# Designs tried in a protein design chat: VHH binders against q89az9. Part 4

Target 1, 320 residues: q89az9
Amino acid sequence: MNLNGEQKSAVLLALVGIDKAIEILKELSIQEIENIAKCMSYMDVISSITADLVLSEFCNEVRINKDQNISFINNNFIISLLKKVLGEHHAVLLLDKFKNQKNISDNIKKLNLINPEKIVSLIKGEHPQIIATILIYLNRNHAANILSYFEDNLSLDIIRRIANFSSLKKLGQEEFVKIIDNLINKYQNSMLNQQGIVTAVELLKLIKRDQETKILTKMFSSDKVLAKRIKTKMLEFSDIINLDDVYIRRLIKVFPLYELSEIMKVEKEEFKKKFYKNMSLENTNLIKNYCSKKIFISNDLIQKKRNNLLNSVKKILYNS

## First folded at step 20 (VHH)

Design o01
Fold by OpenDDE, fold request of step 24:
Structure o01 (fold): chain B 320 residues (1-320), chain A 123 residues (1-123)
Amino acid sequence: as target 1 above (320 residues)
Amino acid sequence: QVQLVESGGGMVQPGGSLRLSCAASGFTFSSYSMSWVRRAPGKGPEWVSTISGEGGQTNYADSVRGRFTISRDNAKNTLYLQMNSLKPEDTALYYCVKDSYDIYEILKQYQHWGQGTQVTVSS
């Protein structure tokens, strides 16, 4: 049985019912009650088997209807119990606290799974204090990685704010939940939109080129943003060599030279020429020098770098 | 009571310039960092810039960096935002915000927006 003591207590209280639970709780401190209530709030459904195990462990003679699952989902039991023990006002406050904490926790878990770059895009418009607060709740490595995407002065400010952070008060928690929820929603929406675009691109790739061009041209006239998004998504790495030199020049300005050198090392001469034509002699020589070095880069790493370059190009094109 | 009054907004063409002001009262102005936040129609609040209490440190959103300059005159209890090279995307109501290490204090200001000052960039 993987339940901790508080969880077992929660189960036991649920099994004995509100009236008996009250008698038990009379012997507990407010803090203990709060802890147990918190556990209850985080527990969903306990199987009858688990409940029986808990009961057996505590050797309590409780008439348990063997077929009843204990469900904390509706929180009715918890609410009733807390109201009876703590009073209505205190019970509500406590429940709200638990709810907020759970929501924060759940949303933070989701944020921890989102790549740092995407997180930055989601939070960059927020006040630095909000950013700092978000980072405090994220996994440390994840937060550090996210922080690295911000400008140096902003990063310093964020760190300063983190250092001065004490705690989220109740009212702050409520508002923080809303912020995180909104971020998650934005993320989800972006993902949905991305999926749609991907589907569209897949379809467009399957039709004749002439038809594709017609569709995109018409789309461009009616919805320029959507057309650009689709076109951008359709762009492949191999298409970079066919881009107008103006875009290559822009790319060279924003893309790290070292990373570009790594890519060029494995690319065809035609690719190199396309870039050299649009680069300074100095930078060209730097790349050539690098290419002459016997450095092994894994295929996976090269592909990642190619993707980085492609993404940079896509950004340039999208904003053009 | 903390009072913040924004002014200086207007309508300008793309590429134009505006200077916003925020008159602060009801607190020791120099002791607090101040921020500009804007809200475009149908969008949530967007942080624009922050300046430290003494004015020695400034931060900018990527969208405005290089174009906007935040400054302050502590003797006059006034916060400024010089906006150059304005773009249509800069169209919004602009608010000054008293910074805090408590997000609630910041968000409280978001919930109780003052009048702000309207910036409209249109050809």
Scores: ipSAE 0.821, ipTM 0.967, lowest interface PAE 0.5, mean pLDDT 85
Fold by OpenDDE, last read:
Structure o01 (fold): chain B 320 residues (1-320), chain A 123 residues (1-123)
Amino acid sequence: as target 1 above (320 residues)
Amino acid sequence: QVQLVESGGGMVQPGGSLRLSCAASGFTFSSYSMSWVRRAPGKGPEWVSTISGEGGQTNYADSVRGRFTISRDNAKNTLYLQMNSLKPEDTALYYCVKDSYDIYEILKQYQHWGQGTQVTVSS
């Protein structure tokens, strides 16, 4: 069972009902009550299995029917319990605290799932102290990855700020919630916009080429950024060979040679020629040598690498 | 009471230059890092640059790096921002911010913006 003692206590209190729970809580310290209440606030739904395990541990006599989900731990229960035990004023304060903490926790979980590059784009405009604070709450590996995208001096400052970080006080927590909420909202909005672009691209691909060209041309005149985004999104791997050499040269500078070699091993001669003419003889020979080796790369891995190359190209084009 | 008064803003053409100043009072100026933050119309605050208390370390947002230079004169309790090669995108109200290791102290300043100094870059 993955529940700690406080969590188990929370479950038990919920199971005994509010009246009995109140009597039990009256015998506990404020700190204990706070801890248990906190646990309750994070336990919205408990599976019947979990409940059964907890009960079995404490009461060998009670088995819960396997088919029932236990949803008895809800906000209303917690509120009522705390109000009765701590009084209205203290209960409200504690609930606010829990709300903020939960909000932070939930949003941090979301942030931990967002690509580091995207996170950087979301937070790069924030004050270094805010960046530092965000990184403190993120998973360590994720934070480290994010930090690697910042300039060295800025990274140093951020680390310094992290090192000097003590804790978020109540007011700080409130503000931090707002910051994190805003980041999540920005992220969500960006995703929506991306979805829109994808839809637009899909539609554009279905219309006649002449019409597409007209639309994009007009769009470019009115909204260059949007037009670029759409054009970039429309770019396929097969289109790379048709790019101007200037972009290929830029690509070669930023894309790992070994990965490019892996791609080239499976690509057509025309693709290879497009790159060879834009790279050094030395690098060309390295790639050729690699291609001569009997190395097997899975199709899935090759596709991933192709996508990496395409993404790199798209980035170059977008920033051009 | 901490007081920060920004000045030096104005209207310039793209490619132009401005030098912003921030007069600080009410605290030991040299003991604190200072930052410039800007707010464009309809947008949230954007961090621009930070300088350490002694001036030995400077940081810049990517958007301004190479164009802006932050500096300070601790004897005069003044923070500066030299802005070169200005772009329309630099149009904003610019604010001086006293740094803190507490985000609340920073954000409090965001909530209680002073007058700031307006920078307008337009052709």
Scores: ipSAE 0.825, ipTM 0.968, lowest interface PAE 0.5, mean pLDDT 85
Fold by OpenDDE, look of step 20:
Structure o01 (fold): chain B 320 residues (1-320), chain A 123 residues (1-123)
Amino acid sequence: as target 1 above (320 residues)
Amino acid sequence: QVQLVESGGGMVQPGGSLRLSCAASGFTFSSYSMSWVRRAPGKGPEWVSTISGEGGQTNYADSVRGRFTISRDNAKNTLYLQMNSLKPEDTALYYCVKDSYDIYEILKQYQHWGQGTQVTVSS
C-alpha cells in the first residue's frame, strides 16, 4: 500500500463515520485537520481493497473490528465533519480552498495532455501574466515546449513574470479556475467540431469523385465556410501540384525558402517545375544549388516539412 | 483610486488608422507596465499589447504585430496605441489595463472595466 499517513488517516476517518471522526479530529491540530481534509477532498471513492488494507493495518495496531469494506467520501460528509470540528466559517474557507485546488489540478492534468501547439492557440490571446501562471502549473517539459512557440520578447516577459511569481491568492485561484475551465471547454468544442469534419472527409473520400464534387459544390453555395473547411481538410500533399498558380505564388511569399528547398530536394521534377514556374529566377537558382548539395535529411524531418508546407497551403486556401 | 480613461476610438474603413489614448491617475504611472486589451462582441477578452514602465520593452499579440504600436508618455500619465492597417476583426471595445504580477489584480479590471473606447472597422 503506497498511501502516506495522511491518506491512510483520511481513509480511516471516512470509514469510522462522522461521529467517531469528529472525536479523533478534536485531538489534532488545525494544520493536521487541513491536511487530512485535503486528502479527503482528493479521494472521492475508496476501493474495497484500499479500505481493507487500511483497516487491517489499523486493526493490527489497535485491535478493533473492521467496520466497512467500502466507503465513499462525499461532499456532505466532509462538509459536516469540518463544520463540526472547525466551525462554519473556517470550514467554508477550507472547503473553498480545496475545491479550487482540486479544480486547478484536474484541469491542469487535462492541459498537460494537450499538444503544445494547440495549447498555444488556446492561450495566445490571454494576458502574459495569465500565460505565465498557466505555464507555472503545467509540467516543466510541457511548459518549455509551449514557451518555445512564443516570440522572443514575449517569452522573455513570460519568464520574467514566472520568476516574480509568488502564489495565487484565494480570489486569484477562483479566477484562475474559471480561465482554465474556459480553455478546456474551448478545446473540447474544437475537438468535437474537428471530429465531425474528419468523419465527413472520410465519408467523402469513400464516395465516387463525381458525387463528391457535386456535394461540395452544392455545399459551397449554401455554406461556404463549411465547404472550405472540408475541402481544406481533404487536401493532401500530392494535391499541391494541381493547385492554381495563384496559390503557389502566395505560398512562395510566406513559406521559408530554405524549408522549401529541403522539400524540393526529395520531390519529383513535376513538383519542382510547378514552383519554379511561379518564383523568381534568383530563388530558383538558390533552390537548385541547394538540391545539388549532398545533405542528408531524415524521412521524419522531411515529412514534418511537407506537413508544414501543406498547412501553409491550407491556410492560404481557407482564407481565400 | 486607480482611474483609467480610454479615448480615441471611432469608425474607420479597412486599412485605416486610429490612435487610442488612456489617461491614467491614482498611481505612479511609470512604475507599472501597461497593457491594452480588447473585447469583441460575443467574444472574451483578448490581450493586444504590453509596454514596460519605462517604455523600453513592448510585446504584441500575433494578430496585431506589425500593425499596432504601443507607447507611453510618463510625464503625461498617458498610454497610447497607434493602430494602422485596421481590419474588420479589430472591431472591439479597447481597454487599458494596469499590469500586475497578481492575476487577480489584472482580472478584476476585466470584470470592472470602464467604458473603454469603441473601435469599429467596417466598409
Scores: ipSAE 0.813, ipTM 0.959, lowest interface PAE 0.5, mean pLDDT 85
Fold by ESMFold2, fold request of step 24:
Structure o01 (fold): chain B 320 residues (1-320), chain A 123 residues (1-123)
Amino acid sequence: as target 1 above (320 residues)
Amino acid sequence: QVQLVESGGGMVQPGGSLRLSCAASGFTFSSYSMSWVRRAPGKGPEWVSTISGEGGQTNYADSVRGRFTISRDNAKNTLYLQMNSLKPEDTALYYCVKDSYDIYEILKQYQHWGQGTQVTVSS
């Protein structure tokens, strides 16, 4: 049984019943009451084994009525206890505080499961202090990964703010609840929008070409942003040659040169020319040298590398 | 009583420039970092830039980096934002924020009715 003292106290107070718990809590400080109430709010079920263990520890100094046994703690018990001990006003304030803390804890667990790059896209418009506060509550490895995506000066500022952080006060906690709820909602809406776009692309690929063109043309008239996102998702490898040079330059910066060389070896000269136009002479010569070598790459492997390149293009266009 | 008064907004064509000012009073200006925040029509607040109390450290949102410059004159208790190469996407209500390690103190400044200076970038 590895309960700490506050957890053992919470169990004992639940076992003695509300009337006795009131008498005991009135002799405690407000801080002690908060700690015990916090333990009770996280408890679900008290086993008879747990009750016996805690009672056994207590038996040698205090007479305890063994006939009372509470198998669970519920919100009505906590509400009634706090109202009778602290009065209606203070009980409401304390319960609201615990509700906010639980909300934050639950939503932080969700955020720890979200890909760091997605988190960055959702928070990059927030004030650095808000970003810092979010990172403080996240798992340390997760927060570190997220930090790695920010520009150096901003990362420095965020670290300084984390180092100077103490705690959220009541009003700050209320605002943080709103921020975290909004962040979760933005993530969920982003995933629903992506799901819808994938479905729309699948349907558009199945309908006849002239109907597809008519639908996309009308969509560009009514919702250019949505139409662009759908066209980006529909992008095929053969479309890469038609991209503006600025996107090709961005692609070259992020895509491994060796893999690009492997792709270039099997592509048409027109495709190669588009890329050579947008890269350094040194890198162009490296690719040309690779292309001149007699190296075999299987059709399956080259198709995988083509798909990797296409996915990198889609990422660049989506983030632009 | 902390008071921040923004000015310098207006209508400008794309590619133009504006310089915003924020007159500060009611606190020791040089002791606090200061930020610019903006609200585009139909959107929520977006952080733009922050400058340290001594002016030695600045940082910028990606959307404005290289185009906007934050500065301060601690002798005049004034914060500035030089905005160059303005785009239609920069159209927003701009306001300054006294920085804090308490997010409530930052966020309550977002609720001041009529605060800020309007920047409109239109062809």
Scores: ipSAE 0.602, ipTM 0.896, lowest interface PAE 1.7, mean pLDDT 81

Design o03
Fold by OpenDDE, look of step 20:
Structure o03 (fold): chain B 320 residues (1-320), chain A 123 residues (1-123)
Amino acid sequence: as target 1 above (320 residues)
Amino acid sequence: QVQLVESGGGMVQPGGSLRLSCAASGFTFSSYSMSWVRRAPGKGPEWVSTISGDSGQTNYADSVRGRFTISRDNAKNTLYLQMNSLKPEDTALYYCVKDSYDIYEILKQYQHWGQGTQVTVSS
């Protein structure tokens, strides 16, 4: 059983019911009560298996009969219990604290699953102190990746703020919850919109090319923004060689040469020619020299770099 | 009591320039970093720029970098924002914010916005 003592206690108290739990809690310190209550707040549902294991241990220790096979920890139970033991005022404070902590935790878990680039897009408009606070709560590796997307001076400021961070006070916690909740909502909304575009693209790919072209042409005349979004989404890496030279030139200006070199090492000659035509002789020679080197790059890494290039192209096209 | 009074806003054409000012009182101005934040209609607050109290280190949002310059005169307790090459997207109410390592101290200012100064960029 992977539950700690506090968690087991929480389970037991939930199983014995409010009346008995109150009697037990009266014998505990405020800190102990807080710890147990916290555990309860995080354990919304107790499985029958978990309950049985805890009870078995309990019965073995106390030789008491099993009362329940399944118990649900609900807010009403927790509220009633804490109010009776700590009084209404203290109970409310504690519950609010737990609620905020849980909300922060839940939202942070969600943020940890969102790719760093998307996170940056979501938080870049926030005050640096807010950014710093968000990064403090994220997984370290994830936070580090996110931080790498910011300008050096801003990164420095963010790190400074992190270094000076103490703790969120109650009011700060409440506001922080709202902030991260809003970010999650923004993300979700963006995803919904993206899904629509993806579906449209999938459908367009399945129809005849002539019909696709007609549809997109008409769409471009009526809704340029939507048409651009769809066209951009439809663009594949293999389509880069067919782009106008003007876009290739723009791409070369913004895309790191070393990454381009890595991509070119594995690409066909036609792809290379398309870029060489649109770059300086100096840069061309640099790439050629790099390509002549026996450097091993994993397929996964190459694919990632291709995606980066594609994304850069898409950005250029979308903003054109 | 901390008081921040923004001024200098107006209507300009795209490509135009404005200089915003923020008069600060009620605290040791030079001891605090200061920020500009803006709020466009229907949008949430957007951080624009920050300047440190002592070192003069400046940071900018990507959307304004290269176009806006934050500065301060500690002797006059005044914060400035020089805005060049203004775009329609820059249209917003602009507020100055006293920075803190406590997000609540920052966010409470978001909730209790002063008058701010209106910047409108339109052809």
Scores: ipSAE 0.816, ipTM 0.961, lowest interface PAE 0.5, mean pLDDT 85
Fold by ESMFold2, last read:
Structure o03 (fold): chain B 320 residues (1-320), chain A 123 residues (1-123)
Amino acid sequence: as target 1 above (320 residues)
Amino acid sequence: QVQLVESGGGMVQPGGSLRLSCAASGFTFSSYSMSWVRRAPGKGPEWVSTISGDSGQTNYADSVRGRFTISRDNAKNTLYLQMNSLKPEDTALYYCVKDSYDIYEILKQYQHWGQGTQVTVSS
């Protein structure tokens, strides 16, 4: 009875069945599909009386407009309908609410796909209430993982704030839109910056070794931070043997001994000696015992483990 | 009218200490959690620490944990930040924030950059 045009369209699509609805939706713009889906998501059960009224209206409209161009649904139709039934003021408020809700929903979907560790690095400087608000909107498992990175007192405070959360008012929604847009932009800039570093490393690996050395030497003089990032990204597995013993000892503390044993089994004696002089006799004997066994490790698996070791080295050097 | 007035900043060598104060008026101070926030040159605001109204709960950003101590005196309506083992990266304008469950109420306080107290850590 009190259905608008989009609501009537949503009812009609439900009545024609999934296969027919799919074919009709394929002919609509993405915005039109989203508008109808939003109406359908707000609807509960459709009464048989409502279905009959909508169907009858559609059949009558088709007969009357048989020789005319018929527009299905557009934004002007919905805007005009809302203004007519709610008044211009309330229509504007409702349309703004839908825009903010969609922006928040879309950006939350993006945030749920970002690695929790990266999200932590992006939000660690925010006020606990801002962190709590972000976590409320995220997938529960994702939010829990993010929480696990925070110190216990901060995690307690964030949980308390979540438990006391009521809702975002209009001004709070506007600020939240800005916050999550900025967070997405920071993530994207971080990824683009990493692409630039990767490209620079690829180019440096393609030029002559003496030119590479000259460029990096000059870069250390003028931009030490950038030079360090590039040098760390350029590290190869073969460079590990040349590290200062301090870094080897740090690496041994954080890298799994079993995985190190597997790597040692296929490496040269010089590589093994570098590690042995930096570890306990007990651990050295465990590795030597493993190396003496006839155990097959696939080339793919050993290369993955070598890459894991190299990544651990890069993490240690980057943080030094 | 909520009023928060920061003081106690200054210049100090790396490894030094400073104690910041925030005088509060215009609200029931003991009923609200309070936070310190800082803004380094050329950067946006960074949350530093929060303390509950009864002083029973404190938390800190990782960058300051173990070096900074937040406290409050509800009889004097004053919030404090004891900063020890100061580093050059602690150089910033420090200001206090009245806490809220509404992010808008927190963020609008960030608009008053020029009311904080400057801390400069350099040789």
Scores: ipSAE 0.619, ipTM 0.900, lowest interface PAE 1.6, mean pLDDT 80
Fold by OpenDDE, fold request of step 24:
Structure o03 (fold): chain B 320 residues (1-320), chain A 123 residues (1-123)
Amino acid sequence: as target 1 above (320 residues)
Amino acid sequence: QVQLVESGGGMVQPGGSLRLSCAASGFTFSSYSMSWVRRAPGKGPEWVSTISGDSGQTNYADSVRGRFTISRDNAKNTLYLQMNSLKPEDTALYYCVKDSYDIYEILKQYQHWGQGTQVTVSS
């Protein structure tokens, strides 16, 4: 949000209405009043989104101050004050709004820290309107990155929905909070599970191979899902050449040929042969032609592509 | 009052096909995008597909793309979902949803689920 403090204050005052704004202004210095008034004079129509963002930010700031310095201002005091100033009914409405906005803001902050790919995995099952709404509240760069993972037609629809977005009504806000909370919970649960699996894998890698095999075999008999998850996690890129051809064929069907070509350009002949025997002559020739081109790809980019391929393989194996 | 009535569900074997229908009334059907959403037991709602009012644009979840086809007949106020190559993972109650640019209007429909139509894919 590219608003300065005075502008944000102006927005907040506008939200509380003229009568209440006057009361607040009475507590400000003349200079502060002048500055805010000046900002107000330059402000045109404030979007509902902007208003919500400003309000959310305000709520976050108040929270921070409570934790650090406001030993004297308890929630009861604020409630009492608002009730006196706004009346009981309006105070309650405002407090509810603040609560919801704060919750949204807090959760959005968490989502902004989650990598785009993971976000996509969390939200891809949601209605496009929900996806659009989530993206509206995320940081712009983050939202853009997330959007790039969706199919073109879906991206178009999401953008259209964003363009037609007006505001979240109170009831919508409440529901939105629930949605976001659920997403965060899903994420947290996934992380916990992943961490456990990672730890298990690390331990298994440290034990003797014979013991590892025994453990995994027994696990597979008792908990197939867990065993598959562990085995999948243990799979390394170098293991791809040792996979059954049936999995390679499946991989070739789902993995982009261009990206595969990029990987093959830097891989050993054994790796290439493993794939060539499992793909069409046409595709083989396409890859060979690509490999003959003088194209430079950075090591980092290649590693990313390898990881993509590995992830695709893992998905195939997990679902097998 | 908006009414949506789903039908066409059933039990099929993996690889089978079903065609779902949704009869709409109480609003100008052609003016709204429509969606299919499904809910598996113990899971939350999952978006499946959306079609624009004029049928000019269709979108699909990755899980169903290439297998499902959404369509509509505006003259009959009916939404369709052709489901091919069905998988056990497709087992769910399927609902049609009137789209809105307001998530509350969508979620309101989630809270007031109709009967839906049951799709069961099992060997």
Scores: ipSAE 0.827, ipTM 0.968, lowest interface PAE 0.5, mean pLDDT 85
Fold by OpenDDE, last read:
Structure o03 (fold): chain B 320 residues (1-320), chain A 123 residues (1-123)
Amino acid sequence: as target 1 above (320 residues)
Amino acid sequence: QVQLVESGGGMVQPGGSLRLSCAASGFTFSSYSMSWVRRAPGKGPEWVSTISGDSGQTNYADSVRGRFTISRDNAKNTLYLQMNSLKPEDTALYYCVKDSYDIYEILKQYQHWGQGTQVTVSS
């Protein structure tokens, strides 16, 4: 946020309204009043997002003062101050607003840490207006990455909705908090479930191969879904060459040829042959030509691409 | 008052087809985008499809793309959903939703669901 203290103060005063702003200004020095007034005169229309951020920051600063647990529920110093300045009714409304904004901010911070692909999986079932609203609050780069996963027409609609977005009203904020809370909970639950599968896989890798096969075979007969999940998770990049050709053909149809070419450049001949026998002569020649070029790719980037390929394979196997 | 009445649901076998209708009243129908949303037992609302006021733009969830077609007749104030190649996973109550740039207006409709129309796909 590129606003200075005077600008932030101007925003806060604008939010409380002219009558209350006057009361606050009475407590300021002439110089402070002039500076704030100047800022107000130069300020264009402040976006609802900017206003929310300023309020959130203000609330956070007040809370950091160490000595007293400042709760919005308790008759603490902040509540008393706001009641004195704004009156009881307006103070309560403002406190509720601050509470909602804080909750939104906290959850958005969590969402900003989740990878774009996972975010898409969490929100793809939501109404486009809800998707648009979520993207508005996320970091710009993160939102852009997420948007790139949607179909072109849907992306267009989402952008249109973002462009037409106005500030969330109080009731809208409350509902939005519920939505993002649910998303976070869904994410957390998915992580817990994944941890269980990971633990199972780790254990299975430590037992004898014959025992592993027996366990998985029995599991497949009793719980096919669980068995598929475990088998899919157990698959490593080195196992791709041992897959049936039918899965390789499916992979070639959905995986970008350019990215596949980059992987093949550093892989063994056996890996290349596995794919060449399952693709067109034209595509084979394209890959061969690329492999002949002196292009250097970092090990980290190659590993990322390998992981992408593996994930694509896992998806195909899981859905089979 | 905004009123939306869904119809056309029923029981079909996998691979079957249904056509849903939504009769709208209480607002200028052609001025608003409209959506279909469904709710399966024990699950939350799932967005299915959206159509613009002038029918110039349509969007679909990945789960229904290529199988479902959304359309509208503004002269009749009616929204349609043609559902082909139905799957058991499509079993749900289907609702018509008036779109808004305010999420509260959308979510309010989620909280006050009408009767919806039941679609059951079972062998």
Scores: ipSAE 0.827, ipTM 0.968, lowest interface PAE 0.5, mean pLDDT 85

